# Ledger of designs, part 268: VH-VL binders against q0aze0

Target 1, 268 residues: q0aze0
Amino acid sequence: MKIILVNNRFKENTEKKAQEIAGQLSALNVEVIIDNGLDEPYAGTVDFIMVLGGDGTMLRAARRYGQRAIPVLGVNMGTVGFLSNIEINELAEYLPLILREEYSLEARMMLEVAVFQQQSLLTRVFCLNELLLRSNSPRMLSFALEISGQKLEPYRGDGLIVSTTTGSTAYSLSAGGPIADPQLDAFIVTPVASHIINKRPLVVSPEREISLHLLEEREAIIGIDGQIKMDFGAENRVLIKRAPHPLLMVNLKAKPFFTSIDRSLQRQ
Key: E = the ipSAE of ESMFold2; O = the ipSAE of OpenDDE; V2 = 0.75 times the mean of E and O plus 0.25 times the DockQ between their complexes.

## First folded at step 11 (VH-VL)

Design R7 (framework fv_inotuzumab)
Fold by ESMFold2-Fast, scan of step 11:
Structure R7 (fold): chain C 268 residues (1-268), chain A 123 residues (1-123), chain B 112 residues (1-112)
Amino acid sequence: as target 1 above (268 residues)
Amino acid sequence: EVQLVQSGAEVKKPGASVKVSCKASGYTFTDYAIHWVRQAPGQGLEWIGGINTYEGDTYYRRKFQGRVTMTADTSTSTVYMELSSLRSEDTAVYYCARDESYYDYLSGTFDYWGQGTLVTVSS
Amino acid sequence: DVQVTQSPSSLSASVGDRVTITCRSSQSLVYSEGNTYLSWYLHKPGKAPQLLIYDVSNRFSGVPDRFSGSGSGTDFTLTISSLQPEDFATYYCLQATHFPLTFGQGTKVEIK
């Protein structure tokens, strides 16, 4: 069995904890690869991915490995998280179940994002939460949105979010989008500070293809899960569709989504 | 308008503690971590540490471990840095600066800064 | 800890001059997915530092286009294409790829 341990570069004890866990797993004849983000994603075959950190670290693991159909377990190292399933102090209790593959999996849809310059593909990335188009200056953007060949009236405002249902509680929520059951597959399209009163968040089929481009030259960026940033100009176009594979999240412990989000809204 | 407003200048004796505040306004407090950076007279900028306002996690440079404590009060959108066991070498202007965060991810970029707080440590 | 060294430590220049400042790290600053966490700041006595460039080459909102950043791996450059009176200041690079975050020692740009 081969396991990847993904850790957070800023949490001081995650590297030591990853090494401790690796030693424990090696004693059980499990090969361990530590992914601290400095190297390219491990290219070989692996059986399991364990994420040591918060939701941001899980999002990085999902971008790097989510399309490989490998079980991913979030192990919380902090006090807050929607994508973690167990706490670090619970790992010893659950490790025998992990090694015997005695757990259930929850599928979470992902986005496939393709950025073009005219007809040329510049990059293709995957993400678990969302793509954010935003202005990089005090000036508003003017941009076009097309959904499966249907051209909507132009948008004016600070930007747009195209989110998965998992991402409904991230940037989309802050911009006024709905909270979605993460077991549903759907795109949520949420305007950011739109000057057009009738531009509402849209919930659309995950079979739709979404296209965005600027209608005038402005300084803009595309953000992927809040972690990857790319310049976006009038010569660029982005295409968003459902990724080929969902992220397979490990369930070892019941974590009720709706009571968790209700609790989180009280703290915000 | 994004603003980080720090508390006023402090004069302390060696061995004392100082607590500097940084009050944020004009943005969603928990979307940005707050870091502390100092500049001693004639020296360059030195990173002390930071706090993730969403997670509550703190990150301290090793040389300050045991002497520095950072806390965040989300109800007032204020971050505090307390430095104890003060030495004359701690005389510096202390700055807070915001760093875009996404859960436990930090951008590592300090886009807006407080005005600075002069802390003087003398006998 | 990753060491960050700036060159030169100081320079004298005239308005209209092209100025280049180099920042070198003891280890690669490339992180996951090609992200490189290197930023540049302008600092004047009595004022807070100001962000100029982030993620190696991206100009911060409102920063004049005479400022540009470039580089990769361990070697980074800040260029001011035509120095203006308000640009006489100390410049700092910051690496945030490795913990702890480390600033360069600073480059002072003074009037010739």
Scores: ipSAE 0.753, ipTM 0.882, lowest interface PAE 1.1, mean pLDDT 91

Design R8 (framework fv_inotuzumab)
Fold by ESMFold2-Fast, scan of step 11:
Structure R8 (fold): chain C 268 residues (1-268), chain A 123 residues (1-123), chain B 112 residues (1-112)
Amino acid sequence: as target 1 above (268 residues)
Amino acid sequence: EVQLVQSGAEVKKPGASVKVSCKASGYTFTDYAIHWVRQAPGQGLEWIGGINTYDSDTYYRRKFQGRVTMTADTSTSTVYMELSSLRSEDTAVYYCARDESYYDYLSGTFDYWGQGTLVTVSS
Amino acid sequence: DVQVTQSPSSLSASVGDRVTITCRSSQSLVYSEGNTYLSWYLHKPGKAPQLLIYDVSNRFSGVPDRFSGSGSGTDFTLTISSLQPEDFATYYCLQATHFPLTFGQGTKVEIK
């Protein structure tokens, strides 16, 4: 058995905890690879991925490994996250269940994002939460949205978010999008500061293909899960589809999504 | 519209503690981490650490570990940095700055900064 | 810690001049996902620092197009194509690929 431990490059106590856990797992004849994000993703075969940290670390793990159809467990290190399942002080209790594969899996859809320069593919990335198109200058964007070949009336504003249901509580929520049950598969398309009063968030089938391009030359960027940024100009087009594989999230205990989000909204 | 407003100048004696505040406005407070950076007179910028505002998870440069404490109060959208056991070399302008982070992952890009707080440590 | 060294430590220039500042890191700043976490800041006495360039070459919103960034791996450059009066300041690069975050020592751009 081989496990990847994913941790945060900025958290010294997470690194110490990862080494501690790796020692415990090695004593049980489990091979461990530690991934702090600095090296290329581990290319070999693995049986399980354990993420030590909060939601941001889980998003990185999902981009690196989510398409491999490997179970991924979020272990909370004292953070309050939507993507973790157990607390670090509970790991010893649940480790026998992990090693015997006695857990359920929750499939979370991911986005496949392809950015083109005219007809040429520039990059292809996967993400768990969202793609953001936004202006990178004081001027608002004018852009076209197509959903499965259907051309919508032009958008004018600061940008647009195309989100998974998992991403419904992230940037899409801040922009006025709906809270979605993460067990549903759907794209959520949320305008950012639209100048068109009746441009509403859209909830569409995950089998749809979404494309975006600028109608006027502007400085714009594409953001992926808030972590990866790419320049986007009038000669660029982005194509968004459901990724081939969902992220397989490990459930060892029930986590109350709706009460957690309700509490978070009351804090704001 | 994004603003970070810091508390006023402080004068402290060696061995004392100082607590500097950084009040955020114009964005969703818990979406972004806040870092602290200082500049001693005649010196360059030095990163101290940061805090994830959503869960109050902290990251400190090792030389400040044990002397620095960062906290976040979501009800007032305010981050605090407390530095204890002050020495003369802690005399500096202290800045808070917003990271374009997402929860517990720090990008290390500081897009908006507070105006700075001068902390003078003298006997 | 990863060391970040700027060159020159100071320079004198006139309005309209092209100014080049370099930043060299002791280790590669390339992150495995194609990002290079290097940013540039402008700092004037009595004012807060302000972001100019992030991820090597991306100009921050509202920053004049005379500012540009380039480089890869360990060697990075900030260029000001035509220096303006408000550009006389100290410039800092920051690496955020390796913990702890480290600034260069600064480059002071002085008039004349």
Scores: ipSAE 0.547, ipTM 0.798, lowest interface PAE 2.5, mean pLDDT 88

Design R9 (framework fv_inotuzumab)
Fold by ESMFold2-Fast, scan of step 11:
Structure R9 (fold): chain C 268 residues (1-268), chain A 123 residues (1-123), chain B 112 residues (1-112)
Amino acid sequence: as target 1 above (268 residues)
Amino acid sequence: EVQLVQSGAEVKKPGASVKVSCKASGYTFTDYAIHWVRQAPGQGLEWIGGINTYTGDTYYRRKFQGRVTMTADTSTSTVYMELSSLRSEDTAVYYCARDESYYDYWSGTFDYWGQGTLVTVSS
Amino acid sequence: DVQVTQSPSSLSASVGDRVTITCRSSQSLVYSEGNTYLSWYLHKPGKAPQLLIYDVSNRFSGVPDRFSGSGSGTDFTLTISSLQPEDFATYYCLQATHFPLTFGQGTKVEIK
């Protein structure tokens, strides 16, 4: 069995903990690849991915490995989040089930984001939460949104978010988007500080294609899961689709999404 | 308008502790980590550590581990840095700075800074 | 710790001069997704440091276009194309790819 162990190198104790866990797995004849984010993703075949960290580390694992149809388990290291399934102090209890492949999987849709300069593809990335188009200066943006070839009236404001249902509690929530059951597949399209009162968040089929481009030369940026930033100008266009494969998240114990989000909203 | 406002100057004796505050306003507090940076007289900038305001996770440079504690109070949008067992070489201006974060990720870019707090350690 | 070395430690210049400051890291600062966490700051006595450039080459909002950043891997440069009176200050680079975060030692730009 070969397992990728994904850790966040920024947190001082996670690298030491990752090495300890790798040693325990190796003692059980499990081959371990450690991914701290600095090198290119491991290109070989693997059977399982274990993420040591919070939601941000899980989002990185999803971008790197989510399209390979490999089970991914989030192990919480004391970080608040929605994407982990077990705590680090529970790992020893669940490890025999992991090694016997005795767990269920939850599929979470991902976005495929393609960025063009005129007609040339610049990059293609996948993400679990959202794409954010935002102004990178005090000036508002003017931009065009198309959904499956249907051209909407121009937008004017600070930006737009195109989110998965998993991302509904991230940037989309802060911008006034709905809270969505992450077991549903849908795009959520949420305006950021729109100057047009009638621009509402949209919930659209995951089979739709969404495109964005600027109508005026402005300093803008696109953000992917809050971690990857790219300059976006009037010569650029972005195309967003449902990714070919969902992220396969491992469930070893029930995690109560609705009670967790309800408590979080009470404290905001 | 984004502002980080720090507490006033402190004079401490060797062996004492100091607690410096950094009050944030003008943005969503939990969307940004807060880092602490100091500058001793005649020296350059030195990173001490940071706190993720959403998760409460702290990251300390090893030379301060065991002497520094960072905490965040979301109800007041305030971050605190407490440094114990003070030595004369801890005399410095201490700055807080914000860093765009996304869960347990941070951008590593300090876009807005507090005005600084002079801590003097003398006998 | 990843060491960050700035050069020169100080330089004398006149208004209108092109100024170049370099920053070299002991390890590559490239994160696997193409991000390079290297930023530049201006610091004047009695004032807080001020962000100039982030992610190697991106100007922060409100920063004049005479400031530019470039570089890759381990070698980075801050350029001021035409020095203005308000630019006499100490400049610092910061790497945030590796823990712990480390600043360069600073470059003081002073009047000739």
Scores: ipSAE 0.619, ipTM 0.841, lowest interface PAE 2.2, mean pLDDT 90

## First folded at step 12 (VH-VL)

Design S1 (framework fv_inotuzumab; at its last look DockQ between E and O 0.68; V2 from the best seeds 0.59)
Fold by OpenDDE, look of step 12:
Structure S1 (fold): chain C 268 residues (1-268), chain A 121 residues (1-121), chain B 112 residues (1-112)
Amino acid sequence: as target 1 above (268 residues)
Amino acid sequence: EVQLVQSGAEVKKPGASVKVSCKASGYTFTNYWIHWVRQAPGQGLEWIGGINPSGGYTTYRRKFQGRVTMTADTSTSTVYMELSSLRSEDTAVYYCTRDYEGTYLFSPDYWGQGTLVTVSS
Amino acid sequence: DVQVTQSPSSLSASVGDRVTITCRSSQSLADDYGDTFLSWYLHKPGKAPQLLIYGISNRFSGVPDRFSGSGSGTDFTLTISSLQPEDFATYYCLQGTHQPYTFGQGTKVEIK
């Protein structure tokens, strides 16, 4: 078996922990590649990806490896989040199951985000949580939303979020979006401080395409998973659709999503 | 081995333009951002901007917007930084540096050797 | 812009000395997920800057164990446990969390 360990290079002493785990896996005759994000993604074939860290690390790993249809396990390193399945101190317990490939997989829809300048593609990114369009000033944006060719009334507000169901518990939730079953494939389109006070989030079929562009010369920002930021202007457009491949998240430990989120919300 | 090799020193008059090159090797060119940082004599390091060679997306520090243009040539694995309307204050050593594509965050790992640009009348 | 202040601006030390450099930012360098983009660099005149530490405390490949980083939020420290002859240089911290990305003003480590 060959495993990629993805560690969080933006946390203290994560490299050391990754090395320790690598040693443990090696002792079990597992081939290990440690990916701290500094090097190019490992191009060879692997059987399993183990993400050591919180949601941020998982999001990066998803963007980095999600298109390769490899099982991805989130191992929490002491943070609060929704994307890890087991804790680091549980790894030894579940390692035999991993090695025997005795686990279930949950397919999580990802977004394909394409940012254009006129007809030129600036960037294409697959992401697990959301695309955010927001104003880069205290002023509201005016922007057009199109869903499968249907032009909605112009949006006015601070911005807009297009989220996966996985991302429904991320920024979309803070913006008033619905909590979605992560086993459901759908877009969640959540307004951010809309000029229309009661403008409601939309739940959109994953078969549809979503297009955004500004209706005025104004500075805006595109955000992806809260980690990628790009300047966005009137000359740009963004096209969002379902990624061709879902992220295959490993489910070793049962985590009741709805009861967990209910508890989480009560703590806020 | 990752290497960033920059073009040679430049001497320019005020109002002129300078174009510095940064040739990358030892890795997949389109997988990493290239950023530019400068250091004026006796001053600290100042981030100028960056480019994603995959697609050519650029991000510039506000103070340089309108004067700086970054481009990438994938066929030669070279990034260029052009700075126009040069001023004496632009006299500095300019560095290119690498960062991973997709994060849009800045943790550069490898740097070029630097290019001295002198602006004098 | 996020201001990054290093201290001291310069120091004199001898081979074998313990050296500590501090970097303070005007706001937290942790992003929404708690990831902190604080890096340390070594720079010698006429040479390319070299990455020493990334993500607060992680040593870059080939960096000796005598270099270590620590901190959180707005306060960060680079420590050289036993200064070596090749360590005399200028050191910079960098915040890569917020645009525009900003460096500390540098700390010149000189031979005593």
Scores: ipSAE 0.526, ipTM 0.837, lowest interface PAE 1.1, mean pLDDT 92
Fold by ESMFold2, look of step 13:
Structure S1 (fold): chain C 268 residues (1-268), chain A 121 residues (1-121), chain B 112 residues (1-112)
Amino acid sequence: as target 1 above (268 residues)
Amino acid sequence: EVQLVQSGAEVKKPGASVKVSCKASGYTFTNYWIHWVRQAPGQGLEWIGGINPSGGYTTYRRKFQGRVTMTADTSTSTVYMELSSLRSEDTAVYYCTRDYEGTYLFSPDYWGQGTLVTVSS
Amino acid sequence: DVQVTQSPSSLSASVGDRVTITCRSSQSLADDYGDTFLSWYLHKPGKAPQLLIYGISNRFSGVPDRFSGSGSGTDFTLTISSLQPEDFATYYCLQGTHQPYTFGQGTKVEIK
């Protein structure tokens, strides 16, 4: 068996634990490829991805590996989030099940985000939680939203979030969007501080295509999963679709989403 | 191994432009961003901006917006940085450096040898 | 812009000495997920800068284990446990969390 071990090198004291886990896996004749976060993702065939870290590490792993349809396990190393399944101190208990492939998978929809300048594709990025369009100056944005060729009335405000259901508990929630069952596939479109009185969040079929562009020259930013930031101006547009493949999250331990929602939000 | 090789030193007058090249080898050129950092005489390091060679997306420090242009030529694995309307305070050694994410996790690993640009009347 | 201030600006030391350099930022370098993008570079005259440490405490490939990093939030430290002749250089910290990315002003480590 060949496993990618995604290690969060951006918090103190994570290297030692990652090496210990790699040693445990190697002792069980598992081939381990460590992803330390500085180089391009491993391109070869692997059976399983183990993510050591919180939601931020999982979001990065989803961007790096999520389109490859490989099982991904989130292993929490401290603070409870929405994307980990087991705690680090439980890993030894669950290793036999992992090696025997005795686990279920939960599919989580991802976004495919394409950014253009005029007619030219500049970049394509996948994300698990959300795309954020926001102002990068004291001035409000005026921008257009189009859903599958249907042009909505212009927006004015600080920006807009296009989220997956998984992302409904992230920035979309803070901006007034609904908490969504992550087993549903949908886009959630949430205005940020809209000046056009009472623009409401929209829940949109995952089969739709969403387009955004500015209506006036302004300094704006596109954010991806709260991590990647890209300058966005009047010559740009962004196109958002359901990604070709969902993230395949491993479920070894029951995580009662609805009964634990308030606790999980408090600990983010 | 990974190598970034820059063009040679340049001497320019105020108001002119300079175009510095950075040729990459030893890795897949389009998978990594190239950023530019400069060091004026007796000063520290200053980030200028970066380019994603795979589609040409650029980000620039506001101080340089409107004066800097970065381009990439995938056929030669070369990035160019052009700085216009040169001033004497633009005298510096200019470095290219690579970073996988470009706009997240900024931690450039490999650097070019540097290009001295001197702006004098 | 996030200000990053190193201390000291210069120091003199002998081979074998323990050297400590600090880096303080004007705001937290932790992102929304608690991840911190602070790195340390070594720069010798006439040479390209060299990455030593990324993510606060992780040594880059080939960096000797006498180099270590620590810190959190706004306060960070590079330690050289036993200074070697090749370590006389200028050291920079870099914050890579907030655009525009900013370097500390540098710490010159000189032979005593």
Scores: ipSAE 0.673, ipTM 0.859, lowest interface PAE 1.9, mean pLDDT 89
ESMFold2, look of step 12: ipSAE 0.666; ipTM 0.855
ESMFold2 (binder alone), look of step 12: mean pLDDT 91; pTM 0.930
ESMFold2 (binder alone), look of step 13: mean pLDDT 91; pTM 0.931
OpenDDE, look of step 13: ipSAE 0.432; ipTM 0.805

Design S2 (framework fv_inotuzumab; at its last look DockQ between E and O 0.03; V2 from the best seeds 0.00; counts 0 for: pae O 11.5 > 2, placed apart)
Fold by OpenDDE, look of step 12:
Order: sequence, then C-alpha cells, then structure tokens
Structure S2 (fold): chain C 268 residues (1-268), chain A 121 residues (1-121), chain B 112 residues (1-112)
Amino acid sequence: as target 1 above (268 residues)
Amino acid sequence: EVQLVQSGAEVKKPGASVKVSCKASGYTFTNYWIHWVRQAPGQGLEWIGGINPSGGYTTYRRKFQGRVTMTADTSTSTVYMELSSLRSEDTAVYYCTREYEGTYLFSPDYWGQGTLVTVSS
Amino acid sequence: DVQVTQSPSSLSASVGDRVTITCRSSQSLADSYGDTFLSWYLHKPGKAPQLLIYGISNRFSGVPDRFSGSGSGTDFTLTISSLQPEDFATYYCLQGTHQPYTFGQGTKVEIK
C-alpha cells in the first residue's frame, strides 16, 4: 500500500505530525509520500490520500489529486469544518480499517473550470467548492451568464459564485446561497451583492454547462476555492462543467451532515 | 462583532514568568488559530507562535521554544501565552491575533488591544 | 527563515500624496498550490494592528479603496493612492507562506 499524506505547510505541528504518521506507516510496511505543498503533486500511483488539517488543506488536496479517483480521507487537526471525517486522535483507531480497505466512499461532485482567452485555453482546473467571479474594483461588474446555451439577463453586482453542493456551506452560504445535501449533484449559482436585490440563487443540473464572461471592460478576478486567484477581463470567458470524476471521500466515521451544519451555524 | 480582549499590563523581574490571556468573542472560537505577536520598544512586529484551540496544537518560533507555552480554554474562549525565564529583551507589547484555517487564504485579521509586559530589575 | 525586506524604513508625505511601500522576500512566496500569503498591516501606537491587504491584492473588509496591493513572487507593493490624515502610521508586510511567519521591518509614514 502507498499513501500520500497531505498537510498544511504553514503549521509546524502538522509537519511534525505528518512525519510521525509517516514513520508509523513505514513501520507497518506502508510506503508514504508527504505532500506539504512545497513540491509539485506526486506523479506516481498511490492507493490512498490522507489529508491532515482543515478544509483548506482538503481543498488543495482535492485540486491536486481529486481527478485520480483515489480515496481521500480528511483528518481534522483543530478546526471545525465539513470536509474532515475523523480527528487526528482517532487515526490510530481507524488505521487498521484503512490498511484493510474496510471503508465506504462518498462521491462528491467537483467542478471542471476552464478559463479561455478568446478560443485559447489558459487553464483548466478541478475544484471541490466553487468558482468565484468578482470585481477587482469598487465598481460592480456586468457579466453574462449562460446555462446550456440559455442566455440569462445580464448580471450586475459584485460577482457570482458557481458552487458544488459540497461548496454550499462555504462562500456560497455567506452570499445567501442554499445549504445543499452533499450527496446531491448540482451546481449552485449564487449572486454576490447583486444590483437586483431579490436575485435568487439557482440550483442547476450537473448535466448542464455554465458560461461566464464580462459585458464591459472591467478588471475582475476569478477565485477557485477561495485560494487560487487569476485575473479576468473582457477578453476571457469561463466554462464550468461537472468534473468527469468525483472526489472519493473516505467515510470511516458517521458524521450526520444536517445535524452538524445546524450546530455549526449556531456557533457562529 | 469579533473581539479579542487581552489581560492588563504586567511588570516582572528577570527570571520570572508572565501569563497573558486573550479572550475571544463574536465568532466560533475553535475554528480559528490564535497567534501571538510582540513589538519591543522601537522595534517591529515579531511572530512568537500560535495555538489551535480545538486540539491544542501549537507552533512556536524556534527562538522561543522551551520558554513559551500556549494553552486554550474552550469553555471560556480564552487563549493564554506564558513566557518564562523573562529577560529585559522580552519587554514588549504582546498581541494576540486570529487566523482562520478554512476554505480561504488565511491571514491574521483581527487583533487584541495588546498587553505591555515590562521586564526590569 | 524567509527574510522580508521592507522599504523605505520611513517616508514623509502630505495629505493627498501617492505613497508606495515595497516588500521583498528572500525567496518566492508563491507555493506549488498557487497561493501567496503576503499581507499588509497598518499599525498606530497604542492600537492594535489592522489588516489592510491579504493575498497580495485583496482588501480586507472595511478597508478604503485608496489602499491597493500588487506584486508576485518576491516583490510586493502597497500603494496608497491619496494619503489621508488617518493613514499616518507604520505599515508592515507579513509573509505567511513559509514557516516561521515573518514581518517586514516596517515603514513609518510621517506627515511632511
């Protein structure tokens, strides 16, 4: 068995823990690769991905490895999030199950985001939470939203979020989007401070394609999972589709989503 | 409203210990790291270390390892920084600051008002 | 440790002036994930530091439009397009990409 440990490079304690876990796994004749984000993604084949940290670390791991259809386990190290399955102090308990591959998988839809310059592809990424289009100035954007060839009325506002159901509890939620069952595949299209006060979020079939482009010469940016940012102008367009492969999240421990979200929201 | 409220000024002798508190409110306490940063007179800001209140995990700058201890009390939403074997060079204003480790880029965003620690004979 | 060199150490300016502060790191602050953790802070004596910019160019909530950040890799800039009376303070850049966190030495913006 070969395992990738993905940790948070910002935290010395996560580095130490990764090394410790690597040692433990090695003692059990498991090959271990540590990915702390300083190097390129590991190119070799692996059987299992263990993410040590919070939701942010999971998002990075998903972007790097999610397309490989490898089981991904979130191991929480100190934050309350939605993407970790067990706590670090529980790892020893569940390690035998991991090694025996006695766990269930939960498929989470990811986004395929393609950014174009005219007809030229600039970048293509897969992401777990959302794509954000937002103004890079105090001024509102005017942009076109097209869904499966259907052109909606132009949007005016600070921006727009296209989120997975997994991402529904992330930025989309803060922007007024609905909370979605992560077991449901769908796009959530949430306006960010729309000029139309009552502009409602859309829940869109995963079979559809979503296209965005600016209608005016404005400086904007697109953000992916609240982490990666790139400039976006009138000459660019974004095409969003369901990723061809879902993220396979390991489910070792039952975590009732709706109960958890309710408690989490009350704590804020 | 996010608030970090620190304990009052301290005056200590060399060799003594000081324990500064940082009480957090207005947000989910366990979702954010608390870092400590100090500023000595006439100097810039210096990062000391941080703690994750949820699990109690800590990370310290190397120069402070062995002298600094950070702890968290989730029942009171309070983080503590204890610095031992105090030296005159430890005289500074100490700040706690919040850092989110979630879905977005993290950066210390909200800060406490600061606690002056004076070390003098 | 990653060294962060901030310049200038101090400057004198008048209200309405354009002010530019630079921060240079000893190594790239961009990681392999495409993340760059460079932030700017405003600090006044007797007050808590205030976050101005995070992630190179993102204004924190409530930060006026006159503040902007730019840069990449090892070179970063904070710009105040039109200095206001309340902007006289010491500014710091912070890198959070590499352990340990390190601040620039600070830039004191004084009234001319």
Scores: ipSAE 0.006, ipTM 0.455, lowest interface PAE 11.5, mean pLDDT 91
Fold by ESMFold2, look of step 12:
Structure S2 (fold): chain C 268 residues (1-268), chain A 121 residues (1-121), chain B 112 residues (1-112)
Amino acid sequence: as target 1 above (268 residues)
Amino acid sequence: EVQLVQSGAEVKKPGASVKVSCKASGYTFTNYWIHWVRQAPGQGLEWIGGINPSGGYTTYRRKFQGRVTMTADTSTSTVYMELSSLRSEDTAVYYCTREYEGTYLFSPDYWGQGTLVTVSS
Amino acid sequence: DVQVTQSPSSLSASVGDRVTITCRSSQSLADSYGDTFLSWYLHKPGKAPQLLIYGISNRFSGVPDRFSGSGSGTDFTLTISSLQPEDFATYYCLQGTHQPYTFGQGTKVEIK
């Protein structure tokens, strides 16, 4: 068995734990590839991805590996988040199940985000939580939203969030969007400080195509999972679709989403 | 072995433009951003901006917005940085450097040897 | 812009000495997920800067064990446990968490 071990080296004191875990796996004849975040993703074939860290590390791992249809296990290294399944001190207990492939998978929809200048593709990024369009100045934005070719009335405000159901507990929630069951596939479109009274959050079929562009020249930013930030101007357009593959999250330990919502949200 | 090799020194008059090249080798050119950093005489290092060669997306420090243009040529694995409307304070050594997560968090690993640009009358 | 200040601006030391350089930022360099892009570079005149430490404390490939980094939030330290002749150079910290990315003012380590 070959495993990618995604280690977040952009937090202090991660090397020793990652080496200890790699040693445990190697002692069980598991081939380990360590991804420390500085270099490009490992390109070869692997059977399993183990993510050591919190939600931020999982978001990075999803962006790097989520389209490969490989099981991904979140291993919590500290503060409990929404995306970890087991704690680091439980790893030895669950390791036999991992090796025997005795676990279930939960599919989590991802976004495919394409940013254009006119008709030229500038970049394509996958994300697990959300795309944020926001003003990068004190001035409000005026922007257009199209859903599968259907033009909505123009938006005016600080911006807009297009999130997955997984992302419903992230920035979308703070902007007034609903908490959604992460097992649903949907877009959640949440206005940010809209000046237009009737612009309510929308829940949209994952089969729709969503596009955004500015209606006036303003300083704006596209944010992706709260990690990637890109300048966005009047010459740009962004297209959002459901990604070709969901993130395949490993379930080893039961995590009752609905009964634990309050505890999970205390960490935001 | 990762290498970034820059073009040679330039002497320019105020108001002119300069175009510095950075040729990459030893890795997949389109998978990494190239950023530019300069050091004026007696000064520290200053980030200018960066380019993603795969699609040509650029980000520039606001101070240089409107005067700097970065382009990439994937056929030669080369990035160019052009600085226009040169002033004497643009005299500096200009470095290219690479980084994988250029629109996220910035920790460049390999750097070019530097190109001295002198702006004088 | 995030300001990054190094201390001291220069120091004199002998081969074998322990050297400590401090880098302080005007705001936290940890993002909302706790990721910190604080790195340290060695720079000699006429040469390219060389990455020593990334992510606060991780040595880059080929960097000797005498170099170590630590810190959190706004305060960071580079330590050279036993200074070698090739270590006389100017050292820079870089915050890469917030655009525009900014370098410290530099610390020149001179032979005493």
Scores: ipSAE 0.594, ipTM 0.830, lowest interface PAE 2.7, mean pLDDT 89
ESMFold2 (binder alone), look of step 12: mean pLDDT 91; pTM 0.931

